# Designs tried in a protein design chat: miniprotein binders against Uncharacterized lipoprotein syc1174_c. Part 22

Target 1, 342 residues: Uncharacterized lipoprotein syc1174_c, of Synechococcus sp. (p08452)
Amino acid sequence: CAVGGYAGDALPLARAIASVSDRLITHPNVMNGASLYWPLPNVAYVEGYALDRFAAGDWQLQPVHCNRIGLLLDAAIEPELRIRHQQVAEAAQATLGLSVTAAVITDAPLGVTLRQADSGSTWGTIDRPDSLLRAADQLLKAGCEAIAVIARFPDDPGAIALQDYRQGQGVDPLAGAEAVISHLIVREFQVPCAHAPALQPLPLDASISPRSAAEELGHTFLPCVLAGLSRAPRYRSATESIAESIRPESVDVVIAPETAIGGPGILHWAARGIPILAVAENRSTLDLRPVDLGVPVQHLQTHLEAVGWLAAYKAGLDPAALSPGDRRLSYLNHSVQQATSG
Key: E = the ipSAE of ESMFold2; O = the ipSAE of OpenDDE; V2 = 0.75 times the mean of E and O plus 0.25 times the DockQ between their complexes.

## First folded at step 15 (miniprotein)

Design NA6 (at its last look DockQ between E and O 0.62; V2 from the best seeds 0.74)
Fold by OpenDDE base, look of step 15:
Structure NA6 (fold): chain B 342 residues (1-342), chain A 89 residues (1-89)
Amino acid sequence: as target 1 above (342 residues)
Amino acid sequence: GSESLEELKKLAEEIAKKLAEELAKELGVKVEVEVFVDGNIIFILIYVRVDGKRKLYFIVVEADDPEKLAEEIKEFIEELLKMLKEELE
């Protein structure tokens, strides 16, 4: 049983789902916890664009023993901060046995900027996207199979948004630029890619939420990124003959936030007739806009319900058998009204 | 009826392409527009080529309303136009 995961950014959730699945295919955000990583042998780390291409049937996933990881460093990173990232990569190689085989500094500063608009939208720029792509190309030509990008982000991407996020509210102000950076590499080169921002250490805030605190425990996100990339499946064209590849047909269940229903990836899974679990995450049903996918969707309130559903499904049960209420058989050719008149 | 993320993505593509083309015409630059969805977030990428250099501008939108989405894209393009005018002076 393979589970496609568009599930929220929770390592505990990934661990729970992985425990009740033969394989979990999941987005990087689910696995990223800064300095906190948990090795899950049956989890496939797959970037968002790659997940969509996989769902569409354009790409297949090739399981690997390990990837040779290329380290792509932004020229904008200060020398001391660069050394810290290098030390993390070297430590990951020495302690975790990861294959970090090459490093490249971009030929120009990437020039990442972030701001929040008055509307609440996040705006950003990458001044030198072609410098990013050139650096990735160099790593790939050197025989790297996955790319870890470290871009220099603004230390204050928006004091209010960052503060709200640190209080467990709002959206990660960095998430947008991170997604764009990984997307650029994956789209162009069809290789596993993840990003770890280069930030100066934030001052200690004793009021930080436990959820956000995991992202600030380390000086860098690089450890979890390298761990994920080390075993990330490679992306191959669906037309290639690859032994033991993961194909869309091997996916048994998809889990996604209710808010992600109707996205391109989910639509592809729906079109394939794969069961979709939509998790509301304790949001009121009134706040959820029903999206008709043209296929049955199982709407669940909590991630625990999703895990329970998956456990039942893996056990060969109809998960509805664990729900309260009696299921009665409906006859296709007999109206229920005649049984009470006898 | 609540528009799907796919419908909103298409709308974003249409609006962004139109406005970016207008911007390109006004400034004499080349633009390329890409829109993708990750989870419930719409990403709009605008590549601008000036003097042989390509720069990327992007907006990240958690929009569930088409009017709000259109407004946010418009505001973004207006600000982009302003920034590019300042860079070309």
Scores: ipSAE 0.759, ipTM 0.924, lowest interface PAE 0.4, mean pLDDT 83
Fold by ESMFold2, look of step 15:
Structure NA6 (fold): chain B 342 residues (1-342), chain A 89 residues (1-89)
Amino acid sequence: as target 1 above (342 residues)
Amino acid sequence: GSESLEELKKLAEEIAKKLAEELAKELGVKVEVEVFVDGNIIFILIYVRVDGKRKLYFIVVEADDPEKLAEEIKEFIEELLKMLKEELE
């Protein structure tokens, strides 16, 4: 389950959820705090395509102690910016104990472009998606077990959306393109993958939100990506026999934004009969009408309520017991009563 | 509702495939369409192949309602057609 949007606020939530669960499976977007990293030993970093495959029962997750990470660098990255990312990876290895074992520069510039349509949607291109895939294949053949992609993104990817995001509004305009890139690799190769765009530093802005500032502190997004990939579970076919595997049947609860209820992954979880905690988190401009499918969904207003639910569950309590209302028994064998009894 | 997001994905697949095939026919190129969902976001990927080289064009849409989604896809593909005509000369 993933919580997206603001860098930094997702990390405190992940820490709180992790403290009341044995294991948390989370989307890279939740853990993205660029230069701010906090070790969470029971958190598993799973890319969105892989999470859908896991929910569907097509894939199982193999826990690991440490992945050999390969760096996939866009040929379009300027030499000084490439050196910056190389230094970050080497520093992460030296100071965090990560294994970054190979690097490849793509055989052609990837040609990532972005613009914002009048509707507010992001339109984008990748000129050479096959160059990306060829570079990933080289890293895997060299023995890498997870891939960090560093693509050269345009420095002005939709100025209105970028400015709104920097002021704490809306969604990261780069996140969509990052998801496309990691999707391509995970779909093709079935390996953990995450993306850190190569950008020139953004101009100083005294009014940026603290969470947006966290993404700008390190001049690159790579350190958090590497930390997440280092322990990301490997994706295996559900038919493989793997010791200590994480299977969909071991998932006890799913936490998702209310706006994401009814997506393909959530429907698979609901069909398994596990609790779905739908968190409103914020009033959205999206007005999706709920359709009752006979699936139990717990609608919550805040993530704090989700943490409380999990704490009760972990304690062996029925979370409903935390409600002050009376719970009355219903007998299965009772008689019909008259509406007006004397 | 929850099923409306899965239905929006399916609608996006149908519309994008239909319009991309019309674009491919007009330009004499090969096209492939992929649609996926992440959270409440619909991703529509259009691969265009010219002389063995693939380019990827994509739109990222927050799902809302079927009429808005259909219009956004139509506008995207119309602009893609215009842009590709200029590039192909």
Scores: ipSAE 0.786, ipTM 0.927, lowest interface PAE 0.4, mean pLDDT 79
ESMFold2 (binder alone), look of step 15: mean pLDDT 81; pTM 0.776

## First folded at step 16 (miniprotein)

Design NB1 (from NA1 with E75M; at its last look DockQ between E and O 0.79; V2 from the best seeds 0.78)
Fold by ESMFold2, look of step 16:
Structure NB1 (fold): chain B 342 residues (1-342), chain A 89 residues (1-89)
Amino acid sequence: as target 1 above (342 residues)
Amino acid sequence: SEESLEELKKLAEEIAKKLAEELAKELGVKVEVEVFVDGNRIFILIYVTVDGKRKLYFIVVEADDPEKLAEEIKMFIEELLKELKEELE
């Protein structure tokens, strides 16, 4: 009935899954610029910390019609760039019907820095995390129900990594710091939060990957963040009595990359006996590695297989019936099992 | 991976807390450590408080074995120590 997932940064995948599910709860990577072209009414953004609390049974999710969004602007943003983000937020309110009810500039520059270590790991700094938290507190006291953070990021945090990403290779070098920022807010305040980096326009690159270009649409990253936060479910303690609540017991299927299997959230889902679809996110020719999870996990080569799995499940079928091969009975009587194997 | 992500997270917590406490003792500063997982990545956050001002340093790691994870945390904290010594001097 409801699908909870660690599906990742594939908006076409989210649309396909949403078409065969009652509700999709997903990570913020779905909220790129392309989401403005094709709204997904049964898809809900849940930040990673909150998703783990939900999986653990510590939090429940309260669906909303819309959130009053607070805009949190880093003092380090240059005045012209800040005006650009103000204009985008006002335009989103006027043309998309979003509610952006307050804005605050941090009392100090946040001082976001990033560099890439020789190992490929990202090292970063936020000079004044408490300035970030104080600004969030002001927005919440003003009645905001969700927070969009706009922090000034370095324009070239790793020349090789950024160029690889723009050519369709590797991962977004900014994503780590974005996750840290939203994590700080959600952990402290239990409210929906997402981040849109403030950057000068990136240089023109005729060979840019279409996926990367979709993230660079327009003058800012903010519109999709606002769209995602507008209907993001609110986080409530599991002990509260909330009507029409989404509880972890209502999650029917979890979809995650194979590389994320074994994390704390996935282990909670596995303990509940919920089907876990582990997707390699590569073509079917990739050899799958054994998973150290120690529980039943359905390994799939492609997300198309995951969509088919869900369609069969929603139809009331055992999805294994769509796979080739015979399924044999397993006797609990060992003497029978040994006789049939002999 | 050879280790589960949850097991690597717990190891990162132990290593980072130990090394950050040693850094705190050497510099006479307060530190706090937080570790979390997002996707296939481990985030190690180290808060350093100097003169009542708290600053956050973090590393994002895609390690799949405990020895490489420990080495990356050690290198990160060693560099942090060098930078903080220069600032405090």
Scores: ipSAE 0.786, ipTM 0.930, lowest interface PAE 0.4, mean pLDDT 79
Fold by OpenDDE base, look of step 16:
Structure NB1 (fold): chain B 342 residues (1-342), chain A 89 residues (1-89)
Amino acid sequence: as target 1 above (342 residues)
Amino acid sequence: SEESLEELKKLAEEIAKKLAEELAKELGVKVEVEVFVDGNRIFILIYVTVDGKRKLYFIVVEADDPEKLAEEIKMFIEELLKELKEELE
C-alpha cells in the first residue's frame, strides 16, 4: 500500500505516516529539515511536478538502490560559500556513502531575486534560467541521475518576512523560488531534483521557533537534499517496461491539506477513485471552501487523525469503526423493524 | 460556487496568456507563459526573450478567489511591463 502525501513540511508527520504504511510517496518539502534529516527506507522522495505526472499516469517511479547525484552550483555563490557546499558533499560521500559524482558551476549567475507584493503574493525572477538548464544537461551527460541545485538567494528577501518566518509566523519566502528551480529541471529532464539555497549565515537568534531552528543548525540545507536525492525514485515514462516500478494503481490513499483539495494532482487521484484524506490543520472550516471532487473525501481536523485513519485502514478496519456511534446494518429491501422484545 | 484550484489554474493561464501577449506586442519581445500548481499555490511563469536571452519572471499566488487571482496577475504583469520598458530604454 502506497500513501501519497501532499502534506505540509513535517518530518515527524512523514515518520508517523511511514510507520503505518508500506510506502510513503511524498514531496521534498515534507522531508526537508536543513541540517536535520531522518532516512526512511519506505519513503519515496518525489518532486511536485513529478507527483502530478505520476498521478496523471504519464510517469512511473523506479525505486533505486542509490543515485549518482550531480551538484549544480550557481556562479553567483561566493568562493568561500561554494567551498562549504563542496565540503558538505565530500562529507556526505565519506561519511554517509552517498554518490556525488560530479559538480558544475553555471556559466552565468542565475540571478535569483525575490520580493513580496503588498497583496502577500511572492514575486521573483531567475535572470538566467537557460544557464541552469545547461548546467543540468552537463551533469546528466556526465552520468548523474539526480540533480542537487544550489542557487544564490538574496540574504535579505525582506527582513520582516524572514523574521516572521524565523518566529514561526510567516511563510518561507524562499519556498516559491525553490519550487520554480526544481520544477524547471524536472520538467525539462525528467530527473529527480531538489534545491538547497546558498545563504550567508544568519546571526544567532535565541528566539527562533523550534520549527525553524533546524534551518539554522548548519551552514547549508544541502545535507537533507543529498540524503533525499540519494534514494529518490527515478522518473520513467508510463509506457516503459520497468521492473518493480511504482505505478498510480499502487496508491491506496492520498493525504493533502484541505487547501490543496481541487489541485490537478488531487483531481487525478479522485478520478482514479483513490481515497482522499483532507486535513484542515486546525484551520476554521468556515474559511475552507468545500470542493466537490465527485468522490467521497474524508475531512479530518488534524494530521494525528490522518495517522489514526491510516492505522485502522492498514489493519483492515473501516476507519469509521473508531468513531463513536452505533452502526446498524441497513437492508436495501426491508426496513428491519426492531423486534421489540416483549 | 467556489472554484477549485484547477479552475483557478485555468483562469490564471487565460489571464496570463492574454496579458503576456499584449506585453509582447507592446514591447516587441517574445513571451512564453507556463502555469502550474504545487500544493495550494499557483505558479505563473513568464519567460521573456530579449536579444536571444531568456529571463524568467514568476508570481506565486495562494488565491482562493477568482477576482483576487485576476487582480494579482494584472498587477504582476503591469509591474513586469514597467520593468521591461525601463530595461529596453
Scores: ipSAE 0.771, ipTM 0.929, lowest interface PAE 0.4, mean pLDDT 84
ESMFold2 (binder alone), look of step 16: mean pLDDT 83; pTM 0.802

Design NB2 (from NA1 with L80F; at its last look DockQ between E and O 0.63; V2 from the best seeds 0.71)
Fold by OpenDDE base, look of step 16:
Structure NB2 (fold): chain B 342 residues (1-342), chain A 89 residues (1-89)
Amino acid sequence: as target 1 above (342 residues)
Amino acid sequence: SEESLEELKKLAEEIAKKLAEELAKELGVKVEVEVFVDGNRIFILIYVTVDGKRKLYFIVVEADDPEKLAEEIKEFIEEFLKELKEELE
């Protein structure tokens, strides 16, 4: 049983789902906890574009023992901050036994900028996307199999937005740009890629949300990125003959937020007849637009319900047997009048 | 009609394509557009090539409201056009 995960950005949730699944395929954001990581042997760390290509049947996932990771450093990173990231990579080699085999500094500053609109949309620029791609190409030519990118982000993307995020309110203002950076490399080179932002240390805030606190335990997100990439499945064309590859046909269930229902990846899974668990995350269903996927969707209120559903399914049960109420057998050719034994 | 995330993506692609055509005509620059979805987010990538250098502009929108999406894309386009004109002067 493979579970396709769009199941929200929570390591505890990934751990719960992984415990009731043979394998979990999930987005990096679900596994990334800055300085906190938890290695799960049955979790496949797969970037968003790669997940869509996998769902479409264009790519297959090749499980690996380990990847040789290339470290891609933005030239905009200050020398001291660069040394800190290098030390983390060296520590990951020495202490965790990870394979970080090469590092490259971009030939120009990447020039990442971010703005948030009043609507909550994130705008940004990457001044030198071709410099990013050239650096990735150098690492791949050197025999790297996965790319860890460290871009220099603005230290103040907006004091209010950062403050709100640190209070567990709002959206991570960096997440959009991080997704773009990873997307550029995965689309161009068909390799596992994840991003860790280079930021100056934030001032200590004793009021930080426990959900955001992991980001302040260290000066970099690189440890969790390296841990994820070290065992990330490689992306191969669906036409290649790969032993023990993960194919779309091995996916038994997809979990996604209700708001992600109707996206391209979900539509591909629906077209394959894969069961979809749509999780509302305690949002009012009245605010959710019903999307008809042409297939049955299980609408659930919480991730706990999704975990329960998966546990029942794995046990070979109809998950609806755990719901209250008596199910009567329906005959297709006649109504059985239950003789009320008087 | 409750527009699916895929329908919103197509709308974004159409708007972005029109923008690219307008920019290419007005500024004499090469503009390439890519739209993709990640979760509930629509990503619009606009690549502008000036003097052999490619720069990327992007917008990330949560696809909860189609009207909001269209307005956000419009505002992004207007701001982007302004910035690009200022960079080319």
Scores: ipSAE 0.709, ipTM 0.889, lowest interface PAE 0.4, mean pLDDT 82
Fold by ESMFold2, look of step 16:
Structure NB2 (fold): chain B 342 residues (1-342), chain A 89 residues (1-89)
Amino acid sequence: as target 1 above (342 residues)
Amino acid sequence: SEESLEELKKLAEEIAKKLAEELAKELGVKVEVEVFVDGNRIFILIYVTVDGKRKLYFIVVEADDPEKLAEEIKEFIEEFLKELKEELE
């Protein structure tokens, strides 16, 4: 039960955190899956590269009412699957009020390949990354403000890993390649971007893990991507004067899995002196190693503890008051002897 | 693991750039390396340009020690070297 790596796996957590927050800015893996059915008005999707730029202070975030979304379809998608994705996008526009204003097919098949190495790492290729970028450029020139990429992925990339994932074990073998694709677009164009893989419909599996099944609720993976992009904040240079902007100095708390503590984004947050909550999520303490970020990192066992911490913080309490143990005063001058307690 | 992830990222950059640049010189192709971290994963992207067309090779690693990471990067680069040589021939 690790946080992240499953579509929709963290959505109940995001709802809980959002209920005790004024605003929640979250990584793409939190908003996957079933987000279409229970929208979260104070939660914003920010792609990983953009989140790092925001943490570094290079970018600010501009909230939006509604993005004009462009569809970027891989030329490798066979016609019947392409029609399915077109129908989903048109349905999302008609029934959810999303604005999907243009579509392009790449000028060459993207050639996404994936395989699992013996070590369990994912190896992959994108044969024509520049075809991806050229298609994105066309959508932006047509006035689109966010890009949904639909690339043709192999239907069975490392079948053992996919079987494990569908049964609630392991990591989504597609997630790495999806992150690479969105990274390319956001790095190049500084626009919100998310990826929905084009796959043949998955066969019925009566034993599928409920959390894995969340990715199969729609006819494709596209509806939740569109929902996330519709209100994704736009990425602006930190030097621009933007009314009502979200700037990194307005972030009060960062919550991350303990396995992600030490990444470059966390370094920037730690340097700002804000609280860092590191959540183990019931992992063994043998897997945990302390890190020194220059400020105390609050190590928590569960995300429920993080929700409680944040609730106390929002109430104006020192969250340490909720933890066991007495707090003792420390005199700065060292010349005062502490009274003994009985 | 803040310092270990950042140290592993720097190690990955050093290894990937060294090996990819040696390959580029041997085969006469242009190579560009990018490494980033997302969550607990290290992404190593190697762009190869042949005759003006750019192709991307990538590996996603959850390694948490330097020797395992170095071995995975070397194995990955050796495999795409084989694939690239076959493509050029």
Scores: ipSAE 0.751, ipTM 0.907, lowest interface PAE 0.4, mean pLDDT 77
ESMFold2 (binder alone), look of step 16: mean pLDDT 74; pTM 0.675

Design NB3 (from NA1 with Y57W; at its last look DockQ between E and O 0.65; V2 from the best seeds 0.74)
Fold by OpenDDE base, look of step 16:
Parts: sequence; C-alpha cells; structure tokens
Structure NB3 (fold): chain B 342 residues (1-342), chain A 89 residues (1-89)
Amino acid sequence: as target 1 above (342 residues)
Amino acid sequence: SEESLEELKKLAEEIAKKLAEELAKELGVKVEVEVFVDGNRIFILIYVTVDGKRKLWFIVVEADDPEKLAEEIKEFIEELLKELKEELE
C-alpha cells in the first residue's frame, strides 16, 4: 500500500501516516523541519512537480540506496555564511554518512527578492535563473544525482510577515520562492532537488511559536534537506525499464488538503480511480467549494481521521465500519422487509 | 460556479499569456509564461529576456475566486511592467 499525497506540512503527520502504510510518497515540505529531521525508511521524498509528473504517468520513481548530492550555493551568500553551510555538509558526510560529492557557487548572484501584495499574494523575482541552471548542470556533469540548493534570501522580506510567521500566524513568506527554485531544477533536469534558504541568524525570541521553533535551533535548514535528498527516489521516464520502480499503479490512497482538491495532480489520481482523502483541517466545510472529481472523495475533518482511515484500510477493513451506526445489508433485487418479529 | 483549481490554473494561464504578450509588444522584449500548481497554490512564472539576460518574476496565489485571481494577476503584471520600464531606462 503506497500512500501518495500532499499530506499536510508536519513531520508528526508524516510519521503517523508512514506507520500505517507500506510506503509514503510525500512532498519535501512535509518532511522539512529545519534542524529537526526524522529519517523514515518507507518515505519517498518527492518534489511537487515530480509528484504531478508521477501522477500523470510520465515519470516513475526509482528507489535508491543513496544519492550523490551536489551542493549549489548562491554567489550572493556571504563568505562566513557559506562556510557554515559547508561545515553542515561536511558534518553530514562525517556523522550521518551522507554523500555530498561536489559543491558549486553560481557564476552570478541569483538575486532572490520577495514581497507581499495587499491581496495576500506573494510576489518575487529571481534575477539570474540561468545562473542557477548552469550551476546545477555543472553538478550533474560531475556525477551528482540530487541537488541541494542554497539561495540567499532577503533577511527582512517584510518585518511584519516574518514576525507573524514566527508567532505561528500567516504563511511562510519564503515557501513560494523555495518552491520556484526547486521547480526550476526538477523541470529542467528531472533530478531530485530541495532548497534550504541562506539567512542571517535571527535574534533570539522567547515568544516564538513551537511550530516555528525548529527553524531557530540551527543556522541553516540544510541538515533536513541533505537527509531527505540522500535517499530521495530518482525520477525516470515512464517508458524506461527500471527494476523495483514505483509506478502510479502502486498508489492505493491519496491524501490532500480539501483546498488542493481539483488540482492537476489530484485530477490525475481521480482519473486512475484511486481513493482520495480530502482533509478539511478544521476549516468550515461550508466554506469549502465542493469539487466534483467524477469519483468518490472521502471528506475528513482532521488528519487524525485520515490516519484512522488508513489504519482501517491497511487492516483490510471498510473504514465505515469504525463509524457509529448499524449498516444493514441492502438487496439489489429485494426490499428486505424487516420481519418485525412480533 | 465554483471553479476547480485546474480551471483556475487554466484561467491564470490565459490571463498571464495575454498580458505578457501585451507587455512583450510594448517593451520589445521576449516574454515566456509558465503556470503550475503546488498543493493549493497557483504559481505564475514570467521570464523576461533583455539583452540576452533572462530574469524571472513570479506570483504565488491562493485564490479560490476567478475574479480575485484575475485582479491579482493584473496587478502583478502592471507592477512588473513598471519595474521593467524603470530597468530599461
């Protein structure tokens, strides 16, 4: 039973789902906890574009023992901060036994900028996207199999937005740009890629949200990125003959936020007839627009319910057997008149 | 009618391509548009090539309403146009 999905943004949730599945295929954002990571042997770390290509049946996932990771460093990173990232990579080799085989500095600063619009949308720029791609190409030509990107982000993308995020409010202002950077590499080269931002250390804030506190424990997000990439499945064309590959036909269940229902990846899974668990995440179902996917969708209120559903399913149960109420057998050709034994 | 995320993506592609073509004609630059979805977010990427250098502008939208989406894209392109004019002067 492979569970595919956009199953939340939390490492605890991934751990719970992984415990009740043979394999979990999940987005990097679910596994990334900055300095806090938990290696799960049955989790496949797969970037968002690669997940969509997998769902479409264009790509297959090749499990690996280990990837040779290339470290891609933005030229905009200050020398001291670059050394810190190098030390993390060297420590990951020495202590974790990871294979970080090469490093490259971009030929120009990537020039990442971020701003928030009044509408709540995030705007950004990458001044030198071709410099990013050239650096990745150099690492791949050197025999790297996965790319860890470290871009220099603005230290103040908006003092208010960063402060709100540190207080457990709002959305990560960096997440959009990180997704774009990873997307550019995966789309161009068809290789596992993840991003860790290079930021100056923030001042200690004792009021930080426990959810955001993991980001404050270290100087970089690189440890969790390297851990994820070290065993990330490689992306191969669906037409290639690959032994023990993961194909979309091996996916038994998809979990996604209710708000992600109707996205391209979900539509591909729906077209395959795979059960979809839509999680409302305590949002009012009244505010959720019902998307008709042409297939039955299980609408659940919480991730805990999704874990329960998966546990029942793995046990060979109809998950509805755990719901309150008596289910009577219905005959297709006879109305079962309950003989009221008088 | 509540549009699906795929329908919103298609709408975003149509709007962004149209506005980008107008921008390209006005400024005499090469523009390329890419739209993708990640989770519940729509990403609109606009690549502008000036003097052989390609620069990327992007917007990330969590829109569930087509009118709101159209407005957000329009505002983004207007700001992009302004910035590009300033860079070309």
Scores: ipSAE 0.771, ipTM 0.929, lowest interface PAE 0.4, mean pLDDT 84
Fold by ESMFold2, look of step 16:
Structure NB3 (fold): chain B 342 residues (1-342), chain A 89 residues (1-89)
Amino acid sequence: as target 1 above (342 residues)
Amino acid sequence: SEESLEELKKLAEEIAKKLAEELAKELGVKVEVEVFVDGNRIFILIYVTVDGKRKLWFIVVEADDPEKLAEEIKEFIEELLKELKEELE
C-alpha cells in the first residue's frame, strides 16, 4: 500500500518532514481525508493538477493568510445530510476561525457512479460535469478564493474493496472520483479545490483500522477539507509579478515514492536539477522506474531516512556524508590513477 | 515492463484518442479525451456530448505494462460504447 493510500498513513510523515523543512508543499492524499488533521503553519496543500503546473513552471504559488471558501453541494445530497454539511461549515467558522463565505447547490445532480474491476481499476461516471463547473463559477463570482466540493457518492462502491480499506488494506475506492472532481475545477478555474464525499454513515465495525477510523469519526468528511483549503496557496500564472510568491526555483528537495518517480511532475523537477529522494517503503504492484532522469535520484529504503536526509541538509551538511562508503575526487581536466587496479 | 509513467501516459492518450474517435464516428456523437497521472495511477477521461449535454466517463488504471494498459483501455471503451448505444436507443 502506498503511503498516500490512507489518510492517516501520511499525516505523521508530513509532520516529521515539516519539522525539518522551512516549507512543505504536499499532495492531497497526504493531507486530506482525516478528521483528526490539524493544519501545520509551514505545510501547504496543492492539488495534483496544480502541482504539475507548478513543477512545469507554468504556475507560481501565492501564500495566503486565509482563503474565503465556497461550499459547492451536489443537488443529489439528501436535505438532512446537506444541513449537516452546512452545520459543519458554520462550526468550522465558529471554532476554528475559518472563512466559509458562500454556498451553492448544483443545478442538477452530478450523478457520480463507481464500478470496480477485479484488477485495481475503477470505472466511473459524472453525469453532469458542467453542472459542477457552473456551480464553481457562481462561487468564484461571489468572491470565493477556494472551493470545497461535496458530491453525493454511492454508498456501496465495491464492497470488498471498501471492506479491505476499512481493515487497513488496499486503496480508498472513492479516491479516483475525488481526484477527477478536484482536477476538473482546478484545471478550469485555477483555484484551490478539494472534495469531501457525502455518504450515509458507515456501519459500526469494532475492528476497523485506526487510519480508517480517523476518516469515520465525524458526521461528515468536510472539516479537514476546510482546514486544508483555508491556507492553501493560490495558483497564479508564472508570468505574473507577485511579491513573496513560491516559485519552482525555490524548491530545494522533492520526495516521492519510487513507484511515482517516472511521472510528469517528477520529470520536471529532475530537469531542474533538484535532488529527488525516492522512497521504497510505499511499494505498490507497479514497480516502474525512469530509464534516465538526467539527475541523480537518491534511493532511500524508508521515510525515516528521508527525514534524516533533510535534517542533515538543513544543518548545512552534505547528506551523502552520512552514507557508508568512500567518496573519491575526479579531476575535470586530467586522469588520476587509482591506488588499486582500475 | 519498464516503461515510465510518462511513456505509459502518452501511450494511453494515443490509444484512448484513437478508440474514442472510432466510437464518436460509429455513434455520431462528439467526444473529447483527457489523460493525466496522479501518483502511480493513470486517469483516462472521456467526455461525450449528446444534444449539447456533456457526460464524463473515466477509468483509473495502475500503470503497469503497455499491453495490459492497452487492453484495459480497449475494454473500458467497448463497455462505454455498449452503454451509450443503450442510452441512445
Scores: ipSAE 0.781, ipTM 0.926, lowest interface PAE 0.4, mean pLDDT 79
ESMFold2 (binder alone), look of step 16: mean pLDDT 82; pTM 0.791

